# Designs tried in a protein design chat: VH-VL binders against Large ribosomal subunit protein bL25 (rplY). Part 14

Target 1, 192 residues: Large ribosomal subunit protein bL25 (rplY), of Marinomonas sp. (a6w1c8)
Amino acid sequence: MSLSINAVARTQEGKGASRRLRNEGLVPAVIYGGETAPVSISFKDNELLKAVGTPGFLTGLVEVTVEGKTEQVLVKALQRHPSTGAVMHMDLQRAQADKAITTRVPLSFINAAQSEGVSKQGGRLTVESKLAEVRCLPANLPEVLTVDVIKGQLDQIFHLSDVILPEGVELVSLLKGEDHDQPIARIGKSKR

## First folded at step 21 (VH-VL)

Design M3 (from K4 with light chain V33L A34N)
Fold by ESMFold2, fold request of step 22:
Structure M3 (fold): chain C 192 residues (1-192), chain A 125 residues (1-125), chain B 107 residues (1-107)
Amino acid sequence: as target 1 above (192 residues)
Amino acid sequence: QVQLVQSGAEVKKPGASVKLSCKASGYTFTKYYMHWVRQAPGKGLEWIARINPNSGKTYYNEKFKGRATLTADKSTSTAYMQLSSLRSEDTAVYFCARDTWTYEPSGYPEYFDYWGQGTTVTVSS
Amino acid sequence: DIVMTQSPSSLSASVGDRVTITCKASQDISNYLNWYQQKPGKAPKALIYAASSLQSGVPDRFTGSGSGTDFTLTISSLQPEDFADYFCQQSYETPYTFGGGTKVEIK
């Protein structure tokens, strides 16, 4: 899923320009990466608030339109006011079709209720990681990665290596070695 | 308070082996990975390998696999690196470094927050 | 292996100057980029981790930024103790690799 949001190019440069934008209900942002120089943009605060609340905006490919021209980007950082939580700045990385990207993708654990561990052995699935970081080309970016726990037993621990990976998708943690095959879920005894 | 104290300088002939030590103090030795990194004279840094001191499990840069061997002694809080079949290009300062990463399911930084003082190994005919 | 290209290889600056050092990765490494300072005859010292997070006990005149492939280390007001070598390092994929270093010298 690609989401869309409109932005305006920033012609307001210099000291204090970012504070003026925020005072007028605009959020400064930068699009960087790829072959072109970084571009400064801004979003309307109310539209950005709705967008960041939309599932997939922070974890998937986003289309940003600036003056009628659309760029495909990933949200790489949000900077929030430490007291109020208001978004103060956003960093966006260009996604180029022939260059691998790194981003977080939601994990979906399926068939837990049908597993022997849950259905017959009094277990409950405890999810320890809701996201996994992947490397892939933009065209291969999945909306979600699946972990099928149908064969799960009581006390079984599921790891990153149990994630079902589509073609062209790698788990970043495992690029660091097999000793980074972290737990992502477990079937533990239910308290009742 | 964290300290990594390494063994003294070594002079070796080509073909020999060297075993370097790194004694840790001021933290729980088995909680953190220990890495080895070297620096040839006037050159940059090169990562060699890491060890989990708790389990003894190791991971090597392929360039050094077969020549480098990492071990750890939990009772003395000491990590060791042995490098065999030494050659002149192995002349370097060898550092041990503590990795901040611990085995957790949430995101965590991975970098070297404490380093030993370095051990100079000179390989000459 | 991921190649880390650091620039410049050396620079001369005066106390009080703003200094910027860049590091470019040959692949997207997200924010898995660290910066170290090394004085002659000494071990490296951590400055910045996760691209922009300041190591405990490091002065806040040191600032890291970047994500993906392009990273910078900035020293806002150079102090006498900051004349040293600086290295970037990626922890995204093994083997972990370092930039070639930047020597910051007194002008």
Scores: ipSAE 0.637, ipTM 0.842, lowest interface PAE 1.4, mean pLDDT 88
Fold by ESMFold2, look of step 21:
Structure M3 (fold): chain C 192 residues (1-192), chain A 125 residues (1-125), chain B 107 residues (1-107)
Amino acid sequence: as target 1 above (192 residues)
Amino acid sequence: QVQLVQSGAEVKKPGASVKLSCKASGYTFTKYYMHWVRQAPGKGLEWIARINPNSGKTYYNEKFKGRATLTADKSTSTAYMQLSSLRSEDTAVYFCARDTWTYEPSGYPEYFDYWGQGTTVTVSS
Amino acid sequence: DIVMTQSPSSLSASVGDRVTITCKASQDISNYLNWYQQKPGKAPKALIYAASSLQSGVPDRFTGSGSGTDFTLTISSLQPEDFADYFCQQSYETPYTFGGGTKVEIK
């Protein structure tokens, strides 16, 4: 259920140290947050490349093992080389069991093909948001949030308030008020 | 060139109402939310409410709901806040502020990029 | 309501000093943290939005950092025009709330 990756503690920080790490096939990262001081770490480039390609790594809880000690973290920032796409640095936030976290969770739109808007009215579902930002305790973090569009009609717009929320999960946009109930998908007529 | 020009100082007795204005220029008034924020003398800032000047929809800090009323006049590009049942604790400088956030398309993160000069409201017997 | 705890409440500094102001949120607010500067008798002026993004026209001696609950505003080399009050503000959840402010005074 939990994704995991091994890391090595590092004592060297700064631009020069980070450049040396990357030259040796290592990616610098920092674990911060909680009651503990930030910890500088590094990942093997090839191990990190595999992890980043794994569904849920960038959006879910990850276990990072440093010198035999395991911490649950969330990926909060990822810096990439603009030309190669290689990961240059990662910021990781500690997740504490009794404190709410904020992260992005994938949206899954179901039953579009079976809806009247798509099946009978010539519509096509256009997804405008692939992720939604949530607040929840770590134990309540879902892998995916579902939007059931079975009742969708042609020209209908689906909003954040249409997302099916598990117990203990809130949408961050809606914490700002009902006027932040942004569109996430629509059924519209295809032109081509 | 964006400007928010607020109405002049007000002196009121407890129990009265006040209506403050904020005239916008240099941008499309209906594109951005307008907020109201106050600052008591020597104190920090307190968010009151916001209005979408295009739709007229409002959202209030619960502390002020029932006492604050926000309106907007598109034809004059002017936002208004009425605050009723005034108390001495309402003595403050009241600011209007433009929000960078837009409903569609989603733009910049939400913050106040332009502020009015402030209107002093004094509530005393 | 999300409580924004700002420290220090005041500080004295000389021109050229490096100044650091912290702001802590009572819960995770991601990067929904803004910084404003306010001079006496004036409206606040935006400095930093989204925790670390510099507002147009603000000198690059101002930097913001942090995410989650712990945020920092740094002035790398204090200038005479930087003596002012500084406020953080969260836009994560209504009611939007401000830190108590930090007065930066001439030593």
Scores: ipSAE 0.703, ipTM 0.868, lowest interface PAE 1.1, mean pLDDT 89
Fold by OpenDDE, fold request of step 22:
Structure M3 (fold): chain C 192 residues (1-192), chain A 125 residues (1-125), chain B 107 residues (1-107)
Amino acid sequence: as target 1 above (192 residues)
Amino acid sequence: QVQLVQSGAEVKKPGASVKLSCKASGYTFTKYYMHWVRQAPGKGLEWIARINPNSGKTYYNEKFKGRATLTADKSTSTAYMQLSSLRSEDTAVYFCARDTWTYEPSGYPEYFDYWGQGTTVTVSS
Amino acid sequence: DIVMTQSPSSLSASVGDRVTITCKASQDISNYLNWYQQKPGKAPKALIYAASSLQSGVPDRFTGSGSGTDFTLTISSLQPEDFADYFCQQSYETPYTFGGGTKVEIK
């Protein structure tokens, strides 16, 4: 299920305009992508904060409504204030049904406790990457990618190629070749 | 200082083969992919292939499969590209280029941070 | 293969001018876009990587922006040494592909 959020179109651009918006409790953003020109928008700070805290908002498809028009978008960039952590700006990419998108998807590691490396050999699963970058059509965008580590041994390294890929989903790193198969987790003993 | 020094200009006849070299220095040769890119006169850049100097694993543009062969000599930190069955269309400046790939995650997309000076290959009857 | 469409193919500008070059990818390549400068008889030189990151030693008058399919290289104030060819390149998937190039000439 896609998350929904409302925005207001804005005509003023630039650093000064953005600062004024933030002072008014608004967060500037831009929607771009496709054949349509980019649109500058603003969100209510409180509404955006709630949305950002919702699982899937930063990694999944989002419906943004601007002046009665709703668009499917992906959050591509989030700029935060370095000290307060407040959202200062967002980049939103339009998702078109017939166009492949590139985005990050959360990884879920299952059966770690039951693995031989953990259950019998005293190891622990250490996750090195919590997200994976994928290419897929919007309709095929998974909420999570699964890595089954049930066969994991002590000191075994899991790679992107170990990810169970749904139909129509590709790992971006592997599009460059097998040598770009990055490690994503390891079963090892904790260093005291 | 990272340097990539390529071999000199080559003049070949159609059907012949050419072998170019790229001597790397100033860094650990086996820790970076080496790429080959060519540029025909007045045209853009065309990616040919890459090699992992450590493993010897190669990846080729399908356009050059069967004609291009990449090799690397770890002992001399030198990458080689052999191109066979030369055609007039192969006339170009050929570059070796190091990418930013390393065995350590960089966190950034790869790009060609260092280039050789280029080798001119002329194929004419 | 991913097609990189670069525009314009050439432009004339004067010293001090703001110059903008665009690169469009045939598909979403996220930020896997690099910019290079090439002077006559020389090898390409890296300017921008990851769409917006400035290569070490490159003047800050060069800026890269964009994500997805549309990218821009901007020279805020053109200098005499900036007259050259410029190329975009995608590193999203193999084979890597380049834009057709943009020649920046003196007006």
Scores: ipSAE 0.846, ipTM 0.945, lowest interface PAE 0.5, mean pLDDT 94
Fold by ESMFold2, fold request of step 22:
Formats: C-alpha cells, sequence, structure tokens
Structure M3 (fold): chain C 192 residues (1-192), chain A 125 residues (1-125), chain B 107 residues (1-107)
C-alpha cells in the first residue's frame, strides 16, 4: 500500500530557521540519496502527525510530493521532542527502483494458538523480534513477513530461517552466513 | 584485558603449508567468533574466514575455500589457521581478530574490537 | 561481493586541520560500516562501529556518519597521533570487505 504526503520545498536553513518553521506548525525534513543533492523540505505538523500514526509509514515506502513532483522515500530517522513526543525533524532516503534497499519489516506470527506447544503442552508464544531487516528492490518490499508457528512444540525456538520470504526478499542477518540465524520467538512455559 | 597473541614469523616455499596460532586471554574464548584477516605488503585488508570456537563451525571466504582450515582448541583458548598450497601471492601479515557479535543475545554490533599483533608469512623460492 | 571505495587514497594535513574521509559501498549496507585506524607495522584498531558509534577509549574528535551507501569519517582537529592509515569495512554481507585505505600524512 502506497502512503503519501505533501511537502513544501524550503530554501531557508541555518540560524533558527528550523525553529521558526516548527513554531509556524511545520516540521523540517531532508530528502537525501539517489545521486541527487539533498533537498530540504517541510511538512504540515497536523498532516505529519496523521501520517506517522498510519501503519507502514515508518517501515515502508512513502510517496512525498514536493511542488507537484513525487518521490518514493523511506523514513530513516525521526527526531522527537523528549517531553511531548512531537516530531521535530525527519530524515528521508530516496528509494530508486533499480537499486536494492535495506529496511525493517514487521513480523506476523500466525497459528500459535493452534500449535501443539500452545494448545496441548501449556506453552505460550513469546515474540523476541517484532521486525526483521530485509534487502529487496523497492517493488518487492512486503508490508509484513509471516512466520507460521502451527507445528511449534513446547520449548521450540523459531529463527529468522523460519520466516516465509516472498520472491526477491532476503533477510539481512542471513547474508552474513547461516550461523547468524538468530532467534525471533519461542514457545515457553506459561508463567501466569 | 583482552589480548590476542600470535605465533612468530614464517618463511615458506611455494607449495608448502603454514599453521598460524592465536592465543586468547582476558575473556571467555568460546563466546566470540574469531576471524582471520590478511594484509599483503602495501595492500589493503582481506577477510579470510571465521570460526565459532565453541562449536568448531567455520565459514570461509570463497577465495580461500579448499586452502584455509580454521580450528580452535578450547582447552588452551587458541585459534589456528592452516593455509596450504602456498603461493607468492600469500606473502602477507596475517591477523586474528575477535568479533563482537554473539548469537545470544542477538542484535549486538558486529565489528573487530581486538586484533592480534600479526604474523608475517613470506613465501619465496 | 560488496565493493568499498574510499576517498581520498592519501592526503597531507597539518595538526589542527579538519580531515574528512569518505567510503562508498556498491550497494545499500544500512549502518553496517566500521572504521579502523592502522599505524605502520601495527594491527588495525577499531574507531567507529555501526557507522556512527564511537569505540570505547577513542577520542571524541573522531566522528562517523552516513547510512546506506555513503559514509564519512571526520577528524575535527587532527593531532600528531592521528597520522595513520584508515580503513572502512562492511559487516553487512560475507565476504566482509574493506575499503582500499586512506593514508593521512603530515604536511
Amino acid sequence: as target 1 above (192 residues)
Amino acid sequence: QVQLVQSGAEVKKPGASVKLSCKASGYTFTKYYMHWVRQAPGKGLEWIARINPNSGKTYYNEKFKGRATLTADKSTSTAYMQLSSLRSEDTAVYFCARDTWTYEPSGYPEYFDYWGQGTTVTVSS
Amino acid sequence: DIVMTQSPSSLSASVGDRVTITCKASQDISNYLNWYQQKPGKAPKALIYAASSLQSGVPDRFTGSGSGTDFTLTISSLQPEDFADYFCQQSYETPYTFGGGTKVEIK
């Protein structure tokens, strides 16, 4: 799913320009990457607040329109006010259709309740990783990756290699070798 | 105080083999991967392989498969690399290096935080 | 294999100068980039890991930045002990690869 947001190009930088922008209800941001010079932009605070609250905005591809021109980007950094949580600044990386990207994608663990470990052996699924880092072309970026736990037993540990991968999608940890097949969930004894 | 102490310099003829050692101290030897990296004279660094000292499992750069063999002795906290069928191009300083990554807990940064002093291997007729 | 390209291959600088060394990866490696310093006849020493994190005991004049494909090591005020070779290294995908190095010499 394509999320989109409008932005305004800005030429005023330095000397408190960013602070003045925020006081006017605008959030400064930078788009960089793709062999094109970085572009300073701003978002309307209320529009950005809604976008950030939308699933997939922080973990997926976002279309940003600046003066009628649209770019695909990934959110790479988000600076928040420490006390209020308001977005203060955002770093965006351009995604190029013919170049692989690296980003985090949510994991979805399915069928735990139906597994023997949970249903018959008194176990509970404990999720240790909610995200997995992937490499793929932008067009192949999945919204979510699935781990099917239907065959899980008590004390079983699920690893990155148990993730169901769409075509063209690789797990970054496994690019370092099979010995980097880290645990992502386990069925353990229920405490309460 | 983490320390990696490597064996002394070696001079070999083409076609011979060499076995280098790297003795670890100051940390739990079996908790961290050990890597081998070489540097030819006036050249950059080249990654050779790594070993899990706990399990003995290894992973090799394809360039060195069939010629390099990594082993580890848990009782002496010593890692070894044997390189066979030596050629003049194998003349280099060979380093062992500790990897910061651990299998559990996962997600720690991966880089070489401690290096041995290096062992010079010279291959000449 | 991921190719790491460092620039410049050498530079001359004076004590107190600001020095910038760049490293470019042939593909997106996220923040899996490390920087090492190597003095003549010595083993490399870790400076920066995860692109921007400073190794313990390394002076804060060293700064790493970047993500994706473009990375920078900056020395804010060069000191006499900083004249050395500098290497970037990716830990994103095996085989792990190093940049060609940057020799920093006294002017």
Scores: ipSAE 0.628, ipTM 0.837, lowest interface PAE 1.5, mean pLDDT 88

Design M3 (from K4 with light chain V33L A34N)
Fold by OpenDDE, fold request of step 22:
Structure M3 (fold): chain C 192 residues (1-192), chain A 125 residues (1-125), chain B 107 residues (1-107)
Amino acid sequence: as target 1 above (192 residues)
Amino acid sequence: QVQLVQSGAEVKKPGASVKLSCKASGYTFTKYYMHWVRQAPGKGLEWIARINPNSGKTYYNEKFKGRATLTADKSTSTAYMQLSSLRSEDTAVYFCARDTWTYEPSGYPEYFDYWGQGTTVTVSS
Amino acid sequence: DIVMTQSPSSLSASVGDRVTITCKASQDISNYLNWYQQKPGKAPKALIYAASSLQSGVPDRFTGSGSGTDFTLTISSLQPEDFADYFCQQSYETPYTFGGGTKVEIK
């Protein structure tokens, strides 16, 4: 289910060059990582906008084709214009099959409505974190991580440790220790 | 404003124990992790352990498990590190360092923003 | 443990020089990389955190860059007070580990 997008190699670098590209309807980007030197590229603005709007583009593996060569990459950074929201620059990290990657993955909370805290106690699930940072091999990268809140009680806080982890996937926060188990959601009463 | 003041130099025999202190001031002691890092003469830095002063929860480098013990006294805003079964290779300057991590939902970038002045521990026969 | 390989171990430079120090992680550590300066007989001082964020009070001649496995500390114009040891440190995974250090000395 790999997404794909085309790019063009560019030789001009710097702030001025980037501005010119943007004026031409192009978005500057860089591919980096591994033993290969970074490569400066550009995307067509309209194609990139479409891609960015596609689920999984910002959180999953993407195939970028440059001059007939295709590489698997992760979107690591997206710079947007503060006023217009237009993409100004993008950082892409190469994904190597045998090297662990670090990226953010969407969290999906299931069974909230059926939980005792919500269904019986009148609570509401509030999500504090929509993404979780994971370490895994590219082949093990999940599209989404699930948190089952079916056993949730009123005023219960869910943490990263409550995430159902697929095989080969680790939560980066927990690699620091259990004391870094961050809250990600809560069932509470909505105070209007 | 933020200050970490460590106890004085120690000279110990092999097999002995040493307990170092780190007094914190200028901030809420319980809101930040306290770490211990050492540096042997002419060598790099080595992370030993950290403590949550609020909960007392500790996390150790496996290398020091069983020998290092971290504690914290909230009433005096003082962190302690005890190192037992001292060896010659334990000769080093020991630093306490504050972590920027807090209990706030957003947290802070994790790094050591403030350091104690260091305590020299010499282990010799 | 994550191994942080810092290079060079030492370098000689003159005031006004551009100085570059590199740090390579044995695995992807994203932007969980910090830089410290240490002068003789003193504790380390924070320079850069999160790979590229400048610590408050640190001159802007210090810049950090990089992500993943390769990181760089740059001093755009070396000042007399910048002769010191520099260390990178990963905060990605415990145990936290440091680079071997780089001694910046006067040419």
Scores: ipSAE 0.859, ipTM 0.948, lowest interface PAE 0.5, mean pLDDT 94
Fold by OpenDDE, look of step 21:
Formats: C-alpha cells, structure tokens, sequence
Structure M3 (fold): chain C 192 residues (1-192), chain A 125 residues (1-125), chain B 107 residues (1-107)
C-alpha cells in the first residue's frame, strides 16, 4: 500500500514565488518525468511534515493527487532549510510501470544476536549503511532489503552482495562492477 | 599534487598493436580506479575500460573486449592499455583518467577528477 | 547501454550571457551524472559531479541540476575562458557513457 498526499497546482514560478508560498505555509514542489510536462505544485507544510515523518515516504512510491488526478511518484530530491530543517522544496519523479526507477531502500539486518560472532564471540553488529540504492520496476520496489547475518563471525564484514535481493531488483553499486561491493556492516568488539 | 603523465604519440599500421602508458603520481595509486577514454577527431568521448590497480580487476566496454587489455604496475604506479588489431577508426586521442572511487567506507562520488594529457594514436596504411 | 543525449550540440553566446546545456539519460540514473569542460588540445576537466556538486576550484557560476533522466548545466554569466566544449557523463553503470558534447562559441 502506497502513501498518499494531496497537492495543489501552481502557476507562479521562481525564487520569489517559492518564498511567498513558504510564507503562506506551503511547500513548493515539482512533478516531472515521462511524456507529460512537468507540473509545479505545492503542499501544505503541515501535511508534508507528517508525510515526511512517515516511513516509506522518502524511499517508496507515493500517490500524489493534484486537481483530482493521482500520480505515482518518487521523492528524488528534498531541500531543507539549513537551520530549521524545514522542507523548502521537493522534486518528485513520476513512476511509470514500464520504466525502471532508482531509489534508496532501507536495509534490515536480521539474526545478529544469534550469530556466532555476537552470541559466542562477544561481538556486536555495527551498521555502516542503513540504505541501499536499487534499480527496479515500480511494481518490484521492496519496502526493505534484508541482510541475514546469522553466519556472521567476529570481525566479519558484510557487503552489498550479502543483501537478499528480490526478483527484479538490482543494487546500483554493483551495476558498476563487483569491486563496488562496498561494506554495509561489521561484527566487531566494542571499542573502549 | 595528482598528476597523470601519458606516453607519447603513436603511429601504427592497421592490424598492429599499441601499448600506451599512464604514470600516476601524487596519490596512492592502488586506491583509485584508472579509466581509459578515447576521443576520435571532432567526436565525443568514448569509455574503453577501467582497472583496479590493487586487485588487477578490469572491466571493458563490450565494444573493446578482446582487443583492449589493461594492466597496472604497482611498483611504478603506471597503468597500461594495449589495443590490438588496430583499425583506422581507432585513430583518436586516448586519455587515462582517475576515478574518485575508493574502496573505503568514506568513498567519494564517482567521477573523473584527474586526466592525463592524452596520447594521440594514428592508424593509417 | 545508457544513452546520453546532450543538447544543443553547439551554441553561440556572448560574455555575460546565461548559458544552459541539457543532458538526457535513456533511463533513471539518479544523480550519477558528471559534467566536464574541454578546451582544444586539452583533456577534459571536471566541473560538476553527482549532478549538482561543484568540483573544487571551479567557479560558482557553474551549476548543475537535475536527477533521474534530465540534467542541466548552467553558466550564470559566461566568461571569456568558458568558451569550450562541455560533456555530460553517467557513472550509473558500466559501460560509462558520455553525451555528444556541446560547443560553446563566441557570438
């Protein structure tokens, strides 16, 4: 089930217009991609804040409704105020069923406590990467990628290649070659 | 300061082979991919291949598979590209370029931050 | 292979002009897009990496924007030294591929 949020189309463009919107409690955004022209929109800041705080909003498919039309999109860019952290602008890419998308997906490490490295050898799992970038069709987009560390030993490093990939999902880093199999976690002893 | 110095211009006959060199300095040679890119006269840039100087692992553009061979000498911090079965369309300036990628947790975004000056290879009968 | 379509192939501009170059990828490449400047007889020089990050030492009149499939290089106020060729390049997957280039000429 995808998240949903409402937006309003806007015609005013530029930095000045965006500033005015924000002063009115609105957040400017743009929807782009596909054969359809880009659409400038705005969100209510309170609704967007809630959405941004919802798991999956920034990493998964989102349904945006504008003037009664609903589109599936991905959050591709999020601009935040440098001091307050408030969302200032969003870029939203349309998801097309037949077009591969690229997005970051959360990693979930399972069975760490039961691993030999942790349970018997006194280690603990340290996560170095919480997200992984994937390429897939929208229909194949997973909510989370799993890394099973049950066989983990002390001082073992887990890599992207250890991720259990669902069908149709590729890790972007590995599309560059096996040397890009970067570490994502490690079982080690705590440092003093 | 990072520098990539390439070997001199080459003139070859069709069917011959050429081996170009790229000497790196100013950084840890084994920590960065070395790429080879060529540019035919008046044309755009074409990626040929890359090598991991540490592992020796290579990746080739399918277009050059079987003809291009990348090697690296750690002791001299020098990358090599051999291109065999040369043809007229191989006439180009060949560049080596360092990739910002490092196999470290704090890796940098991948792009070609340093380039050699280029080596002109001319293939003519 | 990912096809990078760069436009225009050439443009004429004057010093002080705002110049915009576009690069379109045949598929979603996220922000794995780099821009290079090349002057005659010289190697390419990195300008922008990761779609919008300015390479160290590059003037801030150069800006990169975009994500996914559509990317833009903008020179806010063209300087005499900016007349050159410009190339986009994707680092999303191997083989890496370049745009066809844009020649920025003096009007």
Amino acid sequence: as target 1 above (192 residues)
Amino acid sequence: QVQLVQSGAEVKKPGASVKLSCKASGYTFTKYYMHWVRQAPGKGLEWIARINPNSGKTYYNEKFKGRATLTADKSTSTAYMQLSSLRSEDTAVYFCARDTWTYEPSGYPEYFDYWGQGTTVTVSS
Amino acid sequence: DIVMTQSPSSLSASVGDRVTITCKASQDISNYLNWYQQKPGKAPKALIYAASSLQSGVPDRFTGSGSGTDFTLTISSLQPEDFADYFCQQSYETPYTFGGGTKVEIK
Scores: ipSAE 0.723, ipTM 0.877, lowest interface PAE 0.7, mean pLDDT 93

